# Ledger of designs, part 27: VHH binders against Uncharacterized protein AF_1724

Target 1, 305 residues: Uncharacterized protein AF_1724, of Archaeoglobus fulgidus (o28550)
Amino acid sequence: MEEKFRNCILGLAVGDALGMPVEGLSIENIRQLYGEVRDFLPSPYGDLNAGEWTDDTEQMVVLAESILETVYFDPENFAERLKRWFLETNSRRIGPSSTKAISNLMRGVHWTRAGVFSDTCGAAMRVAPIGLVYHFSLNLVERYAEISARVTHTGTAAIGGAVAVAVAIACNVLDFSDEEMLEEVLRRVEAYDNLLAEKIRYANEISDRDVEYAVEKLGNSISSLDVVPMAFYSYFAGKDFEESLIKAVNAGGDADSIAAICGAIKGAKGFAIPERWLEGLKDREFLEELATKLYELHMRIVKLT
Below, E stands for the ipSAE of ESMFold2; O stands for the ipSAE of OpenDDE; V2 stands for 0.75 times the mean of E and O plus 0.25 times the DockQ between their complexes.

## First folded at step 15 (VHH)

Design t6 (framework vhh_nb_b201; at its last look DockQ between E and O 0.92; V2 from the best seeds 0.00; counts 0 for: grease 25.7 > 24.2)
Fold by OpenDDE, look of step 15:
Structure t6 (fold): chain B 305 residues (1-305), chain A 121 residues (1-121)
Amino acid sequence: as target 1 above (305 residues)
Amino acid sequence: QVQLQESGGGLVQAGGSLRLSCAASGSIFEIDAMGWYRQAPGKEREFVAAITSGGDTYYADSVKGRFTISRDNAKNTVYLQMNSLKPEDTAVYYCAAFYTEYGSYTYTEYWGQGTQVTVSS
């Protein structure tokens, strides 16, 4: 179980870092520039080095640290930490919806009203700690995923996406089969967004098709309606961690988020991360320690309940 | 659209105090937060303190209990009261403002020119 926590957190970061260089690119552009991306590359904009990760991992860390502080998820604490993160970091790759939400928070708007009506994937990309720590209750995972999403995003697909990812991670930690995991994810996501649920189901159905077909049918924009299904496609389409992430990254578009989510879900399943990626990953030890702390927190909670 | 003017830096002995000021001018109504950052020679710029338009304050762990950020809305000025200064506080201190327009989903950052703070042992 502890290894799954580790692989989930590292997998998210690895996916983020792998996808970072090709974020915003089409499949064709990726092919023209790189052929196929299989390893870390620096940002074409010069702001990040190879192996460095973006706001996806940063916000995941913020959420993790919030949970570590409060034991049970506290949206007020999370909101405060988001503001602090924004002010302390030099990173400015934050998404538009999160940017607006944080702006609202900074202006004194309560977290219950600060979220913007958007379906972008900011909530889904960061939600992994919730799926990990609280996997002892899928209902709690769903609840916390929803609440964490609403701090910044109030679109049904954004919320549903966060729920989908968190529940998938929890199911994988619980050693659910892929079929069982998918059933649980779909059942819960349908309560928020039917289109998202349908697309996630379809992602599994077309897992035998190539990435070009998947992007054509599912999309690869910053919308949760695209990112989350593509992440699930990549998860199902790959036989191991590497293959899944290669598919996710080379899908282009919001590649860092697609790959981050895919990596988190695949890692939670227990797939090993290639050592070459771990060696090149920024702050690997920090992330490993973070995963350990989350695991210890989980164990503490379970013992107390 | 926003200009920041810093003042108050100088030389002080360890244990001493300084008060930095940052006066903002221009289109300041949409500022979400103002903060202080510092950069020592050969080091990365680091966060020191910030205050949001909503009134929330944040501090780096290294300055908690020693520094206090405040604002005077009437003067459009943010202050950093620095007490119990240490040699490691020596740096150029920069004022920053984080700006967003109504309806915008992006931030614009404005920075001052910086003011030197030197703490002698």
Scores: ipSAE 0.898, ipTM 0.958, lowest interface PAE 0.5, mean pLDDT 95
Fold by ESMFold2, look of step 15:
Structure t6 (fold): chain B 305 residues (1-305), chain A 121 residues (1-121)
Amino acid sequence: as target 1 above (305 residues)
Amino acid sequence: QVQLQESGGGLVQAGGSLRLSCAASGSIFEIDAMGWYRQAPGKEREFVAAITSGGDTYYADSVKGRFTISRDNAKNTVYLQMNSLKPEDTAVYYCAAFYTEYGSYTYTEYWGQGTQVTVSS
């Protein structure tokens, strides 16, 4: 089980770093510039080196450290840590919804009101620690994912996207089949956003089609309505971690988030991450330690319950 | 646009104190937070302390308990009281201000030119 925690956390960071250089590019742009992205590349903007990750991984770490401190999810603690992160980070790839929500928090708006009405994928991209730590209760995973999303996002697809990703991770740690995991995800997501649920279902149905077809049908914008279904498509379409992540990255658009989410879900299932990607990953040892701490937290919680 | 001017740096012996000041001028009523960052030779710029417009304060672990950030809203000025200074506090200290533009979800950073703090052993 500890390996699944490790591969979920590392898989998220690997996906983030793989997609980072092609964020915002169309499939056509990627093909023109790179052919097919298969390995870490430096940012074309000069802000990040090959193997470095973005706010997706950084905010995942913020959420992880919050629950490591509080044991059970505490949105006030998470909100405080988001403010501190914003002030401390050298990253300037902070999503617009997170930026506005954190601005609200810094101005003294309570976390129950600071979130912005937006469906961008910032809540889904960071949620992995909730799916890992609380996998013993899918209902708790759902509740904590929803609350964690509301700190920054109030859009129904953003909240539903966080629920989808956290539940998928929890199901995969529990060794659900893909069919069982999808059933649990869809059942819960449809209560938040019907269109998102339908697009996740469709992502599975078209898993035998190529990435260009999937992007045409599902989209690749920063919206949770696009990112989350594309991440599920990539998860279903690849037979192993490598194949899924290459499909996710080469979808373009919000490629770092699509690949981070896909990597988290695939890693939670226990798929091995190619060693060449782990060797090139920034702060690999720190992320491995984080995963171990999350696993130890889970074990402490189950002893208490 | 926001302009930031730092002052109060200098040379002090270990164990001494300094008080840095950062005055903000220009379009300042929408600032989300102001803070202090420092950069020692050969190192990356690092966070020191910040105060948000909501009144929350944040400190790097290395300075907590020794440094205090405060704000005078009437003067649009933040201060960093630095006590029990150590040689490792030696750096150029930069004031920063963060602003999220109304109507957009983008933010802007404003930085001062820096003031040298040197702590001798």
Scores: ipSAE 0.702, ipTM 0.896, lowest interface PAE 1.4, mean pLDDT 93
ESMFold2 (binder alone), look of step 15: mean pLDDT 83; pTM 0.843

## First folded at step 17 (VHH; framework vhh_nb_b201)

Design u1 (from m3 with I31S; at its last look DockQ between E and O 0.85; V2 from the best seeds 0.83)
Fold by ESMFold2, look of step 17:
Structure u1 (fold): chain B 305 residues (1-305), chain A 119 residues (1-119)
Amino acid sequence: as target 1 above (305 residues)
Amino acid sequence: QVQLQESGGGLVQAGGSLRLSCAASGSIFESDAMGWYRQAPGKEREFVAAITSGGDTYYADSVKGRFTISRDNAKNTVYLQMNSLKPEDTAVYYCAAMYTEGYRYTEYWGQGTQVTVSS
């Protein structure tokens, strides 16, 4: 089980770092510049080196550290840590909805009102620790994913996207089949956003089609309505971690989020991460320690219940 | 257009105190936060302290308990009181203001003031 925690956390960071250099590019741009992205690249803008990750991984760490402190999810603690993170980080690759929500928090708006009515994927991209720690109760995973999303996002697809990702991770840790996991995800997501549920189902149905077709049908914008279904498509379409992540990154658009989410879900299933990617990943040891702490927290919680 | 001007830096012996000031050309209560960051030679700029418009204060672990951030809206100025200074605190200290209008985020930075703490 510990391996699944490790591969989920590392997989998220690997996906983020793989997608970082091509964020905002179309499939056509990627093809012309690189052919097919298969390895870490430096940012073309000079702000990040190969193997460095962005706000996807950073906010996942913020959520993980909040849970490690409070044991059960506490939205006040998470909101406080988001403000501190925003002030401390040297990275400025931060989504606009998260930025506005954190601005509201800094101005004294309570976390129950600070969230932005937006469907961008900032909540889904960071939610992995909730799926990992609380996998013993899918209802709790759903509740905590929803509340964690509401701290920054109140759009129904943003909330449903966080629920989808957290539940998928939890199901994979529990060794659900892909069919069982998808069924559980869709049943819960329907209650938040029906279109998102339909797009996730369709992502599975088209998993035998190439990435260009998937992007045409599902989209690759920063919206949860695009990112989350594309991450599920990539998960289903690849036979292993490497193939899924290459498909996710080469989708373009919000590629770092598509690949981070795909990497988290694939890693939670237990797929091995190519060693060349782990060797190139910034702060690998820190992320491995984080995963171990999350696993130990889970074990402590289940001993008490 | 916001301009920030730091003052109050200087040379001080270990254990001493300094108070940094940051005078702003625009209203400091309209920013999300104002803060102090520092950069030692050969090192990356690091967070020191911040005060948000909501009234919260934040401190790097290395300065907590020794430094205090405050603001005076009437003087449009933010202060950093630095006590129990250590040689490790030697750096250029920068004032910053963080501003969000809608979804547009902007940072304003001062020119910096040198703080040197001798053994």
Scores: ipSAE 0.791, ipTM 0.928, lowest interface PAE 1.0, mean pLDDT 94
Fold by OpenDDE, look of step 18:
Structure u1 (fold): chain B 305 residues (1-305), chain A 119 residues (1-119)
Amino acid sequence: as target 1 above (305 residues)
Amino acid sequence: QVQLQESGGGLVQAGGSLRLSCAASGSIFESDAMGWYRQAPGKEREFVAAITSGGDTYYADSVKGRFTISRDNAKNTVYLQMNSLKPEDTAVYYCAAMYTEGYRYTEYWGQGTQVTVSS
């Protein structure tokens, strides 16, 4: 179980870092520029080096640290930490919805009203710690995923996306089959957004198709309606961690988020991350320690209950 | 047109105090947050302190308990009171304003003021 925590957290970061260089590019552009991306590359804009990760991993860390502080998820604490993070970070790859929500928070708007009506994937990309720590209750995972999403995003697909990812991670940690995991995810996501549920289902159905087809059918924009299904496609289409992530990254668009989510879900399943990616990953030791702390917190909670 | 002007920097002995000021143009003072950052030679710029329009304050761990950020709305000025200064606090200190209009985010920066703490 501890290994799955580790692989989930590292997998998310690896996916983020792998996708970072090709974020915003089409499949065609990726092919023209790189052929196929299989390893870390620097940002074409010069702001990040190879192996460095973006706001996806940063926000995941913020959420993780919030949970570590409060034991049970506290949206007020999370909101405060988001503001602090925003002020401290040098990264300006933050999504527009999250930026607006954090702006609202900075202006003194309560977290219950600060979230913006948006379906962008900011909540889904960061939610992994919730799926990990609280997997002892899928209902709790769903509830916390929803609440965490609403701090910044209030769109039904944004919330549903966070729920989908968190529940998938929890199911994988619990050693559910892929079929069982998908059933659980779909059942819960349908309560928030039917279109998202349908697209996630379809992502599994077309897992035997190539990435071009998947992007054509599912999309690869910053919307949770695209990012989350594409992440699930990548998860199902790849036979191992590497193949899944390569598919996710080379899908283009919001590639860092697609790959981050895919990496988190695949890691939680227990698939091994290639050593070459781990060796090149920024702050690997920090992330490993973070995963350990999350695992220890989980164990503490279940022993007390 | 948009301007942040820092002042108050200088040379001080370890254990001493300085008070930095940042005067903002009227429009910029309505930003979501104003803060102080610093950059030492050969190092990256780092967060020091910030105050939000909502009145919340944040500090880097390295300056907690020693630095205090405040604002005077009537003067459109943000202050950084720095006490118990250490040599490692030596840096150029920059004032910044974070402004969001709609979904557009903009940062404004001052020219910086040198703070040197001698051992």
Scores: ipSAE 0.897, ipTM 0.960, lowest interface PAE 0.5, mean pLDDT 95
ESMFold2 (binder alone), look of step 17: mean pLDDT 82; pTM 0.836
OpenDDE, look of step 17: ipSAE 0.895; ipTM 0.959
ESMFold2, look of step 18: ipSAE 0.749; ipTM 0.910
ESMFold2 (binder alone), look of step 18: mean pLDDT 83; pTM 0.843

Design u2 (from m3 with S27Y F29S E30D I31S; at its last look DockQ between E and O 0.94; V2 from the best seeds 0.86)
Fold by OpenDDE, look of step 17:
Structure u2 (fold): chain B 305 residues (1-305), chain A 119 residues (1-119)
Amino acid sequence: as target 1 above (305 residues)
Amino acid sequence: QVQLQESGGGLVQAGGSLRLSCAASGYISDSDAMGWYRQAPGKEREFVAAITSGGDTYYADSVKGRFTISRDNAKNTVYLQMNSLKPEDTAVYYCAAMYTEGYRYTEYWGQGTQVTVSS
């Protein structure tokens, strides 16, 4: 179980870092520029080096640290940490929805009203710690995923996306089959957004198709309606961690988020991450320690219950 | 367009105090937050302190208990009171203002003021 925590957290960061260089590019452009991306590359804009990760991993860390502080998820604490993170960070790859929400928070708007009516994937990309720590209760995972999403995003697909990813991670940690995991994810996501649920279902159905087909049908924009289904497609389409992430990254679009989510879900399943990626990953030791702390927290909680 | 101008920097002995000021050409009350950052030679710019329009203050761990950020909306000025200064605090200090209009986020930065703390 501890290894799944580790692989989930590292998998998220690896996916983020792998996708970072090709974020915003089409499949065709990626092919022209790189052929197939299989390893870390620096940002074409010069702001990040190979192996470095973006706001996806940063916000995941913020959420993880919030959870470590409060034991049970506290949206007030999370909102506070988001503000601080935003002020401290030098990275400005933050999505517009998250930026607006954080702006609202800074202006004194309560977290219950600060969230933006947006379906972008900011909540889904960061939610992994919730799926990990609270997997002893899928209902709790769903509830916390929803609440955590609402701090910044209030669109039904954004919320549903966070729920989908968190529940998938929890199910994988619990050793559910892929079929069981998908069933649980779909059942819960339908309560939030039917279109998202349908697209996730379809992602699994077309898992035998190539990435081009998947992007054509599912999309690869910054919307949760695209990112989350594409992540699930990549998860199902790959036979191992590497193949899944290669598919995710080379899908283009919001590639860092697609790959981050895919990596988190795949890692939680227990698939090994290629050592070459781990060796090149920014702050690997920090992330490993973070995963350990999350696992220890989980164990503490279940021991007391 | 908001212009920021820092002042109050200089040379001070360890244990001494300085008070930095940042005068803004625009209304700081419209900002999401005002902040101070610093950059030492050979190092990256780092967060020092910030105050949000909601009134919340944040400090880097390295300056907690020693530095205090405040603002005067009437004067469109943000201040950084720096006490118990250490040689490690030597850096160029920059004022920053964060504004959000709709979904557009903008940061404005001052030119910086040198703070040197001698042993």
Scores: ipSAE 0.896, ipTM 0.961, lowest interface PAE 0.5, mean pLDDT 96
Fold by ESMFold2, look of step 17:
Structure u2 (fold): chain B 305 residues (1-305), chain A 119 residues (1-119)
Amino acid sequence: as target 1 above (305 residues)
Amino acid sequence: QVQLQESGGGLVQAGGSLRLSCAASGYISDSDAMGWYRQAPGKEREFVAAITSGGDTYYADSVKGRFTISRDNAKNTVYLQMNSLKPEDTAVYYCAAMYTEGYRYTEYWGQGTQVTVSS
């Protein structure tokens, strides 16, 4: 449904913007400085205003625009668009693994060899368009998520993380129960990284525990081994979009990625995004249009089969 | 550390041409990319053109077909040929060099050269 596409894309951007001001902070630091983050805040570094998002959303847009151009995922097109984006963006919030991989691409290294052996979450954070457009085939979603990750990341948790997120989004668009979605995610992720699969399972098992406990057990670093399980924990632990996102942001660490991923998965399920967050979100209309284009592309592909 | 020096700016009439040069003190062959950016007063810096060490070129939509970036690694210089200039091209033009060493990314910027296009 078009609403799920819309809330996935907007949810990702909302999560990114909510987490942006507290990136790198511990739970204790967040409490001391802000109490509990419940709304957009400006960056403490002066580089971004409240409601502005980071490379998570920017790279998601790059992937979406690549797919809109090629219809089917084309890793060479995506790699080309990543280079163009890197050169054009005013953003300084770009992860080190993505930066190194794009440097390799700019130096002429083919996309099949440019990726960096790293488990950081850059591949997982951007993957939502693949889960949305190709949800009619979970095998295709998995394959495209894996390939999209390999353009920049070759670590098994990074690849598995991208697969986990894309499959979760696709399952949620298909109205799988949380149990059905988790089973499908774990079955596929296990083939890439066993530890990641076990941490995602555990994230569900501890969904009744508070955020401090979850961070202690799952971690909140930029690693896919931390970010992806924490995003799943936040998804399972919240009764609605708002509660899930507040838990995700207040986990600290790589909070913008945890919350972006959680927001994408929660939005894909159809949970309504609080209007106050949509009103404050930078470029809301552009993101809504992007979601509509992705939905129309999906419908066009399905009509041909 | 890389120092960049732009030259070639000035006043030209609409429809005219200018050629900007950027001389670098460090080897541009070691860079990921060299680029030109511009900034008009009260506006954010805007991407104009870039050339990667792999040989790809990129242009902002507003200048595509009118501007051409090139480089000469032996002279350690990057060029921007600007044709069919419009008043909206008026800005300070900056040369930039982008390097990645390991996981460390650095950008170097020139001091800028003024381009003014009269109607």
Scores: ipSAE 0.782, ipTM 0.927, lowest interface PAE 1.1, mean pLDDT 94
ESMFold2 (binder alone), look of step 17: mean pLDDT 85; pTM 0.862
ESMFold2, look of step 18: ipSAE 0.777; ipTM 0.925
ESMFold2 (binder alone), look of step 18: mean pLDDT 86; pTM 0.869
OpenDDE, look of step 18: ipSAE 0.892; ipTM 0.958

Design u3 (from m3 with S27F I28T E30S I31E; at its last look DockQ between E and O 0.56; V2 from the best seeds 0.00; counts 0 for: pae E 4.6 > 2)
Fold by ESMFold2, look of step 17:
Structure u3 (fold): chain B 305 residues (1-305), chain A 119 residues (1-119)
Amino acid sequence: as target 1 above (305 residues)
Amino acid sequence: QVQLQESGGGLVQAGGSLRLSCAASGFTFSEDAMGWYRQAPGKEREFVAAITSGGDTYYADSVKGRFTISRDNAKNTVYLQMNSLKPEDTAVYYCAAMYTEGYRYTEYWGQGTQVTVSS
C-alpha cells in the first residue's frame, strides 16, 4: 500500500514535469518541435529546467501538508496554507482561478465565499492526498474532495473533477478493477456535473483511439471538462505508466495537468514509474518522504477508527 | 498610477534594528494586502512579510519572530520593523502592493532600499 502512495505522489510530479515544457502547445506544434515528448525537457520560456514541476505539484504539497497537520481535512487550515504558499512561491505557473480565489482570501473574504465560479482544473490537479489518506471511506473521500475544491473553485465541473480524481485514486489504492473504479467515479460525479460524467465515460469508450482523436472529442483546455476526461482517457489507453504518461503529455494544451492527474491515478494503481524519470525529477527524495508521511497518517487514522 | 516609495534602509551592526517604510499612492491602500520582498546579490527575490487588508500578518520562516509588518491606512504606509538583524538579512528590500490583479508583483518603484548588516 505504501508503494501505491509513493507512486501516486511521484507519478503526479513526473506528469507535471513532463507536461511543463509543452503547456499551451497544440498536438501539431509538439510534433513539429519534438516529434513525440518522451522525456523531461527544459521550458522553452527559460523559467524551468528539465524535471522541474509547477503549481500542480506545489498545491498538492500544500494540501498534503495541511492534512498532515490537522489529520482530518480542515478547509480553514488549507486556505491559510494556500495564502502562505501564494506569498512565498516562486512559481510562474499559477492558474487564474486559484490566483483570484487566493486574492479574495488575502482581502479577508472567508474561505466559504472566496472561491471563484470557474471550471478550471486547479482543484482536481492537487487532490491526490485526499484520495490516498482517506481511501478507507469513499464517501469521506468525496466529501473532502468537494470541500477542498470549494476553497478556490465553485464551478460544478471543477468540484466534480476533484471528486472524480480523488475517488479514482482511492479505488486504485483499494485495488478496484478499472471497471469497478469507473462505475464508482461516474456514480458520484453525475451528482455534480452530468456533462463531466458523460465525458469521463466517453474517455473510457474511446481508449482504443489515438491521442489526436481523443483531444478532438474531449478537448485539452484548462477546463476540468477537458483535463479530467483527457487524464482518464490517457489512464485507460496506456498499458503501463510510461505509455499512459506519454499519451497524456502529447495531448498538449494543459498537458502538465492532464499528465499530473494521469500520473497520480496510474501510480495509485501500483504501476512502476520508469527509473529514468525518477532520476531526473526535482526534489524526488522530498516527495518520497511526503508520500511516506501520508501513508503513516493513513495508518494512524485507521488505528483510531 | 501605483507608486511605492521605500525608505529607512542603511548600514547596521549585527543584532541591531531598522524600520523600513513604504509610502503608497495611486490605489485604494486600505483594501489591498501589502508586502515586503528582498533580493540579495545572485539570489532570487524572496518573500519577507505581508499584511492583509484585515490586518493578518505572514512572515518567511527566516525572519519570523524578528521582523514585524504593520500598516497605517490613514497615511497609506506599510512598515517593516527589523530586529536582531543578521548578515544574511543583507539585501535590497522592496515594497509590494497586492492588487486585484492577483498579487503578481508587477511593479516596484524600481529602486528598493538597501539594508546592509555588518558582522
Scores: ipSAE 0.257, ipTM 0.688, lowest interface PAE 4.6, mean pLDDT 90
Fold by OpenDDE, look of step 17:
Structure u3 (fold): chain B 305 residues (1-305), chain A 119 residues (1-119)
Amino acid sequence: as target 1 above (305 residues)
Amino acid sequence: QVQLQESGGGLVQAGGSLRLSCAASGFTFSEDAMGWYRQAPGKEREFVAAITSGGDTYYADSVKGRFTISRDNAKNTVYLQMNSLKPEDTAVYYCAAMYTEGYRYTEYWGQGTQVTVSS
């Protein structure tokens, strides 16, 4: 179980870092520029080096640290830490919805009203710690995923996306089969957004198709309606961690988020991360320690129950 | 146009104090977060302190308990009271305005003021 925590957290960061260089690019552009991306590359804009990760991982860390502080998820604490992170961070790859929401928070708007009506994937990309720590209750995972999403995003697909990813991670940690995991994810996501649920289902159905087909049918924009299904496609389409992530990254579009989510879900399943990626990953030791702390927290909660 | 002008920097001995000021113009001061950052030679710019429009303050761990950020909306000025200064605090200090409009975020920066703390 501890290893799954580790692989989930590191998998998220690896996916983020792998996708970072090709974020915003089409499949065709990726092929023209790089052929197939299989390893870390620097940002074409010069703002990040190979192996560095973006706001996806940063916000995941913020959520993780919030959970570590409060034991049970506290949206007020999380909102406070988001403000702090926003002010302290040197990276400005933050999504527009998150930016707006955090701006509202900084202006004193309560977290229950600060979230913006958006379906972008900011909540889904960061939600992994919730699926990990609280997997002892899928209902709690769903509840916390929803609440955490609403701090910044109030669109049904955004919320549903966070729920989908968190529940998938929890199910994987619980050693559910892929079929069981998918059933649980779909059942819960349908309560928020039917289209998202349908697309996630479809993602599994087309897992034998190539990435081009998947992007054509599911999309690869910053919307949760695209990012989350594409991440699930990549998860199902790959036989191991590496293959899944390669598919996710080379899908283009919101590649860092697609790959981050895929990496988190795949890692939680227990697939090994290639050593070459771990060696090149920024702050690997920090992330490992973070995963350990989350695991220890989980164990503490369960023992006290 | 947005303008930020820092003042108050200089040379001070270790253990001494300085008070930096940043006069802001060209935007609605009271609606934006203001911050101080610093950059030492050969190092990256780092966060020092910030104050939100709502009045919340944040500090880097390295300056917590020693530095105090405040703002005067009537004067469109943000301050950084720096006490118990250390040689490690030597840097160019920059005032920043964190401006948000809709879904866009823009940072405005001053020219910086040199703070030198001697041993």
Scores: ipSAE 0.810, ipTM 0.929, lowest interface PAE 0.6, mean pLDDT 95
ESMFold2 (binder alone), look of step 17: mean pLDDT 82; pTM 0.831

